# Designs tried in a protein design chat: VH-VL binders against Cytochrome c oxidase assembly factor 8 (COA8). Part 139

Target 1, 167 residues: Cytochrome c oxidase assembly factor 8 (COA8), of Homo sapiens (Human) (q96il0)
Amino acid sequence: APERGAERRDTAPSGVSRFCPPRKSCHDWIGPPDKYSNLRPVHFYIPENESPLEQKLRKLRQETQEWNQQFWANQNLTFSKEKEEFIHSRLKTKGLGLRTESGQKATLNAEEMADFYKEFLSKNFQKHMYYNRDWYKRNFAITFFMGKVALERIWNKLKQKQKKRSN

## First folded at step 9 (VH-VL)

Design m12 (framework fv_ebronucimab)
Fold by ESMFold2-Fast, scan of step 9:
Structure m12 (fold): chain C 167 residues (1-167), chain A 122 residues (1-122), chain B 111 residues (1-111)
Amino acid sequence: as target 1 above (167 residues)
Amino acid sequence: EVQLVESGGGLVQPGRSLRLSCAASGFTFSSYAMNWVRQAPGKGLEWVSGISGSGGRTSYADSVQGRFTISRDNGKNSLYLQMNSLRAEDTALYFCAKSDFGEYLHTPFDIWGQGTMVTVSS
Amino acid sequence: QSELTQPRSVSGSPGQSVTISCTGSSSNIGSGYDVHWYQQHPGKAPKLLISGNSNRPSGVPDRFSGSKSGNTASLTISGLQAEDEADYYCQSYDSRLSGYVFGTGTDVTVL
């Protein structure tokens, strides 16, 4: 649960939501979801004695988070924009106005919207395929470095234990 | 025929685990996001969890975060919900629901299963 | 918890029109996220009734219509019929919760 005093939201120039974790927290902190990507950002705790390997893992996780946030923010905006353009174009092609005789907003049925989804999926198939490839590559790298950090921490604990017993 | 069939529900003691399955047929399973939605007896609908068609995105309701895990096996046309540390308030009919799109979590659910009942009681 | 507010019940006579409101907040409907509507008959799974604020799936009669303004969406059933007696739920996406939210549900009774 985040501390009450750190609940201020900041927004970046790109419209991406940001937040500030509690100062002096000894844990990673999860914030509110981004308006465009709908993903919760994580702010990472930075220990004073962070090893170079721990720093590399943290930066990799931060970079992956930023990449993922930007990808989904852009995809959600593109989907919404193209959906609106499709509806507008289809109504215009039929010679229909934006309102019916009763004064209600004109709509497209699910069968007509299926044409949009089919077109959007086919147009974006390669982009989504590349996203999935890069997502798996990034998570493999994170898992690999998590393993290396875990081994480093085990080794350091063993060294400290040996030093205590020697004295 | 497009169909979703849930299974795995039953009576379970508080604190224990249960795994739900959803078998899909009649459509290209890997192309669509999948969701779990629950309904407590006599109550309304509550979204539990969602997973993208590729499996690259998952999300959870705050009430189940850290206890439930959603997963899918596209080769078997199956969706799963691993439920750990079950509580009395998890008692509900659990529906499997298909999004009408593969990669976006804000789209509607066009196909629903008939549900599987989970009762958490001593 | 349900995040979107609906009236608990609405009633009407055959042939009349009824409207169900669905009120959200700045993190969901107010942020521009689409509203979807589901119909649930007793003992049955929910059925998608309206998608994307106002679009009707194949097989849904044109007497069902949806609209959205600000932080509120509405479902209108014109020419009310006995088979319309059911529970109705709105649904949107919530950016604060990073997930879907359903309405509290409305029981429609045909008198």
Scores: ipSAE 0.000, ipTM 0.502, lowest interface PAE 13.5, mean pLDDT 80

Design m13 (framework fv_belrestotug)
Fold by ESMFold2-Fast, scan of step 9:
Structure m13 (fold): chain C 167 residues (1-167), chain A 124 residues (1-124), chain B 108 residues (1-108)
Amino acid sequence: as target 1 above (167 residues)
Amino acid sequence: QVQLVQSGAEVKKPGASVKVSCKASGYTFTRYYMHWVRQAPGQGLEWMGVINPSGGYTSYAQKFQGRVTLTRDTSTSTVYMELSSLRSEDTAVYYCARDEFYGLSDTPYGMDVWGQGTTVTVSS
Amino acid sequence: EIVLTQSPGTLSLSPGERATLSCRASQSVSSRYLAWYQQKPGQAPRLLIYGASSRATGIPDRFSGSGSGTDFTLTISRLEPEDFAVYYCQQYGSSPYTFGGGTKVEIK
């Protein structure tokens, strides 16, 4: 039987890292957190006899994972970039420069950073609202198809059992 | 019409101090930083420091710490650069240059308007 | 301090040709904090490009900037007689602000 185990770790064009699960795995494998999104990727096991319904569920879960990782990779990069720009702007206003004499990054205290956090959260409210809405829609769809797959598996077991009993 | 006009050429002996002025006009003086950049004969540009005219806050390159002092006079829209303990290697053209404040959404402009330069010659 | 290395030191070209000037940083520089200046003999520097790719007011569209990280480029698509000058890149993301050593664009 062909084994669908290990994949090379790689960075997808979208910036999402792929991972390498243990070889000869017969179940889904959870990898380490992605460098950019800080989310743990899932490698989905593909059964030899995967039904069309099971394939649809797996592809939906894979597509949702990619969408979710892309969102958080972009959000984290945006946060880091805007935080750096805010710090640089404030330090430039003070005339202090962007690095200390030792070459370390200059920083602002917690009180000064409060304005940035408030602005960032306010500015991204609509974006986070859309993310939450889409995330719930995707979870609903996944749950729905998981239910369908479960019913299919139950029905197949009952069908097999009845055929054995009728013999 | 935005202009930065610098004081005239200076000839100094080693160990002396020089004070160069840079008078701003045509814009709101306190809304722009003022940088000082020098250029030795046949050499490239070297950043010395910056002053925020609004509060008088300054930042200097480590190489000039203790020798350079930047000050301003808001009533005359003038920035001053004083360099002490002059050495022959301080012979250069000294420029003032304007730099805009930026917010989070703005792309910083860099030094968009420069003074004409002040030649300082240090010779024994 | 961040060291900026410009290459080549001298470009000998004719009017109408394309000039490509390189600026490499010793460590990563945000493109938001990279500028290019033009300096003619006896004159103060003139801002050409800020934020790696934004043209300053009054600068002709034949001047363009690009790059990110440690590798930045200034391109002059069709040299005019007035473009023969020394060009400096500058980073202003980390103190002390630093300039490259310059590239002289001279007539061949």
Scores: ipSAE 0.000, ipTM 0.452, lowest interface PAE 19.5, mean pLDDT 80

Design m14 (framework fv_belrestotug)
Fold by OpenDDE, second read of step 11:
Structure m14 (fold): chain C 167 residues (1-167), chain A 121 residues (1-121), chain B 108 residues (1-108)
Amino acid sequence: as target 1 above (167 residues)
Amino acid sequence: QVQLVQSGAEVKKPGASVKVSCKASGYTFTRYYMHWVRQAPGQGLEWMGVINPSGGYTSYAQKFQGRVTLTRDTSTSTVYMELSSLRSEDTAVYYCAREDLWYGSEPFDYWGQGTTVTVSS
Amino acid sequence: EIVLTQSPGTLSLSPGERATLSCRASQSVSSRYLAWYQQKPGQAPRLLIYGASSRATGIPDRFSGSGSGTDFTLTISRLEPEDFAVYYCQQYGSSPYTFGGGTKVEIK
């Protein structure tokens, strides 16, 4: 039995973006697109006097970012793999080589590739539906906590103004 | 045994042409692409072009477009690289290398021994 | 044209040490079309790795390739005296085929 060479599953490394913002930054930084997910990572600013509510918001944003990063890294890897398999299969069926006469990588035409995209979207439809659902839930939660933090900041500013008027 | 045997060293004047041969043996000649790669003294590898198994199609690097011609003789299992309008900068070792037409095969698995071309006034 | 940038340009190591060579592409390259070559002085290049991670025939286990997209790595787990050479990465997925500038591995 020919030993099926174990396809090393290229596990998308959890590549923490090597982008390090300047140490003295007082705002969130957006990094370059990640090579696997194509998403731009955000480095969240941590205030010196971060409230428990602000910390909770920051953590929720970080967790949501990591979740998004992992999803798209895996999805892009799957897409690339399936696309390549599709092209190879179709070229083989057509009796064509993987290379043109010029030695370039052979490709399928736009019509044939449209079939791939339809099949891929159909196959991954449920996965995308769950992603969209969870994306909205996470972003709703983030927005809710953003509102709470905004109210807390307003309240703290009002208390400071009252204390300055009483002295 | 697979062998790619190149022609001997050449000394040319600026403006001349050089034709280097690469004779293949020990394998099915019509199954493989043939690439040409050069290396200037102390420099890296530079891809020049490729000829398909039939000899009916060629592709060249833009730098050599209009100056390089690849040809193939199936009867003698020989590939030729002709470079015209030679300059001092064309002084290099020129290599032929085969590439299997089959998928997932080892690219550039066999190389010629190289041909030194010297362009001097 | 896809430009391949190799780093470092020179790597000075002792026998028995681990060598790590980087190849960065200007555009995404399919892992199936990335190769590594070894070249010794006065010799033609020798294929080491193809498809980013597959060892060529007769290549020792100490040679390994990894990477995807734009970043690729050749690793020599334990340098042997015969491993001191120049190493080139290549993309062979699209014309023009391009080589990296090379990394020289030399004895320290």
Scores: ipSAE 0.019, ipTM 0.604, lowest interface PAE 6.1, mean pLDDT 87
Fold by ESMFold2-Fast, scan of step 9:
Structure m14 (fold): chain C 167 residues (1-167), chain A 121 residues (1-121), chain B 108 residues (1-108)
Amino acid sequence: as target 1 above (167 residues)
Amino acid sequence: QVQLVQSGAEVKKPGASVKVSCKASGYTFTRYYMHWVRQAPGQGLEWMGVINPSGGYTSYAQKFQGRVTLTRDTSTSTVYMELSSLRSEDTAVYYCAREDLWYGSEPFDYWGQGTTVTVSS
Amino acid sequence: EIVLTQSPGTLSLSPGERATLSCRASQSVSSRYLAWYQQKPGQAPRLLIYGASSRATGIPDRFSGSGSGTDFTLTISRLEPEDFAVYYCQQYGSSPYTFGGGTKVEIK
């Protein structure tokens, strides 16, 4: 009989949080660095009376954080993988094993590793350029919507004043 | 002491998916690549892909790209091969095989016993 | 993709005879990255030779490999009853890894 695990619908709750924001906080909370991206995640505070514009801004910030986390997690994994492959290739070319007689990982000297870093940076130049462009665009959009939210809050205060004057 | 133990035989209908497991024991799981190779009845060996259990990095043969997915679970030292959109020509014995990381490119020194997958209407 | 062609497809021999199996590559393969495997009916392949000429652990000295460039040979100097099987060559120097079509060494 084949496993029917792919058809199983019941699963452990995915909403279990590893970290709890400060109990008395009504602001955004910063978590510890992620193991893969090495970036600190932000848990965004959600106001009870959040406007559609405020929600759009918050979601844009959340989406930007997720995109940023994913980019750096992937980049760090790619770096580690390619570094390992480079070391393997160079050691293989020299006819050396991956470990010394004492069981330590065999390493390349600083001059040899400089070749890898130069190649990695060159190879990833376009990818990093596009990342910086998108990062800039996202921060511009966030700043723009922050301005819109500020204007909305000013407008709401003016509306409240006008209604109070009329009544 | 080194053993690769695969899951049991499967019979599937065309269009279904199959997921075969390969459980490793007797060595450090994350120090060796795991390859998947299949063999149709009366045919030779055909390489499908490889996974690095340490990082989960995968590479697939062009023929299987888009249909095959290799994954691993380091807590159970198990590698999985999932093949989707099955056709009659996918009827074969599927093997997992280990590659030593010692010098980079090495031969397959240990093989699983094989899993027979039969796709028939 | 590097294509490996094995010949002959079948060798019919008696115990005690010498078997010579050929593997020809469509393009040059470093001898460092050529292996030979033995497969018996109902069993997984077993590594015999790697790096064109190095015997794997536990492989009897009657098995030997040679060759370079595009031509590789597996020789079994004196066939034992347990040596009647299918033999595959493999290159592992470039992705995708490829195997030859196999040579069946059969009794008689």
Scores: ipSAE 0.000, ipTM 0.447, lowest interface PAE 22.2, mean pLDDT 80

Design m15 (framework fv_belrestotug)
Fold by ESMFold2-Fast, scan of step 9:
Structure m15 (fold): chain C 167 residues (1-167), chain A 123 residues (1-123), chain B 108 residues (1-108)
Amino acid sequence: as target 1 above (167 residues)
Amino acid sequence: QVQLVQSGAEVKKPGASVKVSCKASGYTFTRYYMHWVRQAPGQGLEWMGVINPSGGYTSYAQKFQGRVTLTRDTSTSTVYMELSSLRSEDTAVYYCARGDYEFLTSPDYFDYWGQGTTVTVSS
Amino acid sequence: EIVLTQSPGTLSLSPGERATLSCRASQSVSSRYLAWYQQKPGQAPRLLIYGASSRATGIPDRFSGSGSGTDFTLTISRLEPEDFAVYYCQQYGSSPYTFGGGTKVEIK
């Protein structure tokens, strides 16, 4: 069945969290950082008189947010997983246990971790290049549509002013 | 019209280096990434690496890391692939290919290919 | 890292018949990042399909792609003489980009 009122914060199948504002909000809302992506989601208000152009801009911004959330959630998960595997592998190679005598997690020193960071950055360099390209492309498109919406609003205000003057 | 024109065939001895060129025309050179793919005789396709012509940034397949170097010259709209420490197993046809992408998506599929450059490594 | 396995290795058919080519990935690949290429002897590969199902410019409508996850298919509804070639699938969602081993479509 369909829910009445605002949706709860939900996690998409890809692990991306969604945040929903109060039902009668007339503004965009910025939520807390997502646990996985560490990015703050924005929930966009949909006015009843939304123009087709405003709808296109909103949908583009929503799609860009979902894309960005998915990228960073996946990247952070991959980083954490590979870091843990690297540490466990190196400790096993040294014949060391995964915990210290005090029960704390055993760790590698900064020199040893430098090898992991070099490998991780190298492996993910192409992915990050494409992310940056897409990020600029999406922001250019958003800026372009924001400009169009601004021009539409200015034109509508001018039309209203002329109608008021002729009255 | 979009064209990628590669340099001619090369015959090299083991241990030598080869440098293949790929000259682009018919589009804005810095707008599209350029990839390199090779194909050994009777074998399938193997991706080697990519270069962003705008900044000169590169990424290579791990198998070729340390042996392959991709460069570009924006004044001539040309990308270069240099492969060092050649072995007989490097005998292949080498292709440059332009990366294209859908709006709001990445990464690249290869919409235009060079004609290929045959590199033969033998003693 | 992602291995693509194409089957069958060789497909022997007559003009007018339907060809169905399979590409299976060792791990999930977004359909947005799967392409198909055609290669004829002595020629560079030609893009047919990108994003699993989108036809490239100039590609006849008899070529269609489908699939998601780990299983992808290229279908040629009615083979023309010029369609007898080797076909490769490619994933471009994860580095390094990888290609399948190819399926040769040959005249029976």
Scores: ipSAE 0.011, ipTM 0.578, lowest interface PAE 9.2, mean pLDDT 83

Design m16 (framework fv_belrestotug)
Fold by ESMFold2-Fast, scan of step 9:
Structure m16 (fold): chain C 167 residues (1-167), chain A 122 residues (1-122), chain B 108 residues (1-108)
Amino acid sequence: as target 1 above (167 residues)
Amino acid sequence: QVQLVQSGAEVKKPGASVKVSCKASGYTFTRYYMHWVRQAPGQGLEWMGVINPSGGYTSYAQKFQGRVTLTRDTSTSTVYMELSSLRSEDTAVYYCATDFEYLWGDSHFDYWGQGTTVTVSS
Amino acid sequence: EIVLTQSPGTLSLSPGERATLSCRASQSVSSRYLAWYQQKPGQAPRLLIYGASSRATGIPDRFSGSGSGTDFTLTISRLEPEDFAVYYCQQYGSSPYTFGGGTKVEIK
């Protein structure tokens, strides 16, 4: 039988699956795992009185999430494709068909797949190194802006307290 | 039009190495496996090994393990067969061959190169 | 390794006759992984049959393959002058892939 589309999702131009949170949410919403990246997206609540600084933090977090999901979606698709090609190649070089005697899809055991994992990791080492570097840079920036937002909120609270005392 | 074009005849001394090329055209080079088969004068066909041009993965017949090396260059759609420590019994016609039934895992050879004669003599 | 034995070594026949070539495996081979090739002097082999019975593209209907287990047959129903050649069977079900010793079909 053909595979059903119940697990299928639309993919945004950025290469990640879309997810829509409930309307009128007053909190951040955590969605189901993305089909491609296998990461759970966070949909950020937008306050009516959001400051420009709070908006910058939210957008930075959203952009970082999209970048992270796109990286892992692409990596997982590449892994799946190359894994399939490797399995077919190894079965062929061993003189084996792609199907077992029972008609099931033939596969390699964990020991045989070790060669593939070693090759895949070696081939993608530099890509993962750049990913880690960018991941740290993005998280440093997020932490920095979180600190700025916290200071702004403290300042606003102090201002409100002074105004309340002056009445 | 699918074509496999091999390099020209070689004469080598015992103990030398030979490297034969096979240039593919008319299809997507990385999609189909490339095999190497040899034939000594007046003898039958002998399978040497196979390479997946996409990942570079190889498998060799035990008889040639340690002496044969298969490589490829995806930019020129060329597969190479290098055989070292040549002996007189390595005198043969060497063929590259490909198959187009990748999905079913069937390793029958749809297309063959014209052959490269390698002569090993003192 | 699986050894393929072809018989007879030589078939001497006239044009128009039926040729029957045998290939026997030392161990059971799935019919899915048995092929036949034709080779003429000075030329590369040419695929005739794959999967024991499937004709390759461009191969005339006078060529047919059959068999299962350890016994396989290539039949040429009515020999044409261009059919006088050496024929090889091949198994590709287990590594290393092996070929039979060949059957030479020659003019009587």
Scores: ipSAE 0.000, ipTM 0.444, lowest interface PAE 19.8, mean pLDDT 80

Design m17 (framework fv_belrestotug)
Fold by ESMFold2-Fast, scan of step 9:
Structure m17 (fold): chain C 167 residues (1-167), chain A 123 residues (1-123), chain B 108 residues (1-108)
Amino acid sequence: as target 1 above (167 residues)
Amino acid sequence: QVQLVQSGAEVKKPGASVKVSCKASGYTFTRYYMHWVRQAPGQGLEWMGVINPSGGYTSYAQKFQGRVTLTRDTSTSTVYMELSSLRSEDTAVYYCARDHLEYDFGSEGMDVWGQGTTVTVSS
Amino acid sequence: EIVLTQSPGTLSLSPGERATLSCRASQSVSSRYLAWYQQKPGQAPRLLIYGASSRATGIPDRFSGSGSGTDFTLTISRLEPEDFAVYYCQQYGSSPYTFGGGTKVEIK
């Protein structure tokens, strides 16, 4: 359908939130946990004279944060959806409706939920393995570039001191 | 027309495993729970477990926990029952049966049954 | 697990007679979760009654179910030749689902 084609062209909203820091911050700002990912967002301070290397590091950190938030927002949404499906399935097996006689939402006990957690972890083992691999790669790259930026800052500071002394 | 067609009879030795298939047609496969029930010769009916074909989630009778595995293939609308570590007491006709209500409603018994698969365990 | 006890084990009757089959549960079962099945030799079971009293599609009105708590009854008001079979009650109110031992209705 044409309507279906038009819908596919648009990017669906992600569950990743964004947080704005106070206007006069001279440092990176750490916000409250994101609604969907439950991870704290970082808003990065951009200095007036940001070097190309500093910009590369900042963008890498921003990209990694967004990747990480998207992963966990999607994982949490999938977990919640599958948990609800599992609970409804088990209540159906027991011949129970979705509500108790008192009108409260029907739930499963901890022993019954253990089956769901085991299945969910098993189904998502490969996905988590790939996440951990990529997480380590990204953090290694960030640490490496942080080292490069630190060395650049030390070099520039030494270079400025040398120029001041020769003048 | 709603129909469940099961695989053919099996003869197994003690300690072996058996895998019985149940192919559904005539309805939306992922909307209904599928139960497995067995009946030993001259005996009554015994419930083994149930699978939700949509998510693949299962629930088993404790007697069969650790030996029975229910799976499904949504591309072929087929449910499978695998029973391991077979004993002579596992000799029975095995039935798949569809729940009467769609999976997000309450239960109303089993309204559509497969023809049964005879599994004989003998030395 | 909930144990269902059916009585009598065998019921010998003639066509035209009324059959009354009992199913007793070891603990209370909501009537909404009690079913009755008919099984003929060499055939899969057939759902007759669900929710203790609701007839399944295509089931003749001579079949009726009743009961609550621990005591349930299947009644066949006037036996036809095709009604001679084994009948099972089943509870689906708690896992594991359980069946009664069956009542065989046979020709006298």
Scores: ipSAE 0.000, ipTM 0.464, lowest interface PAE 17.7, mean pLDDT 81

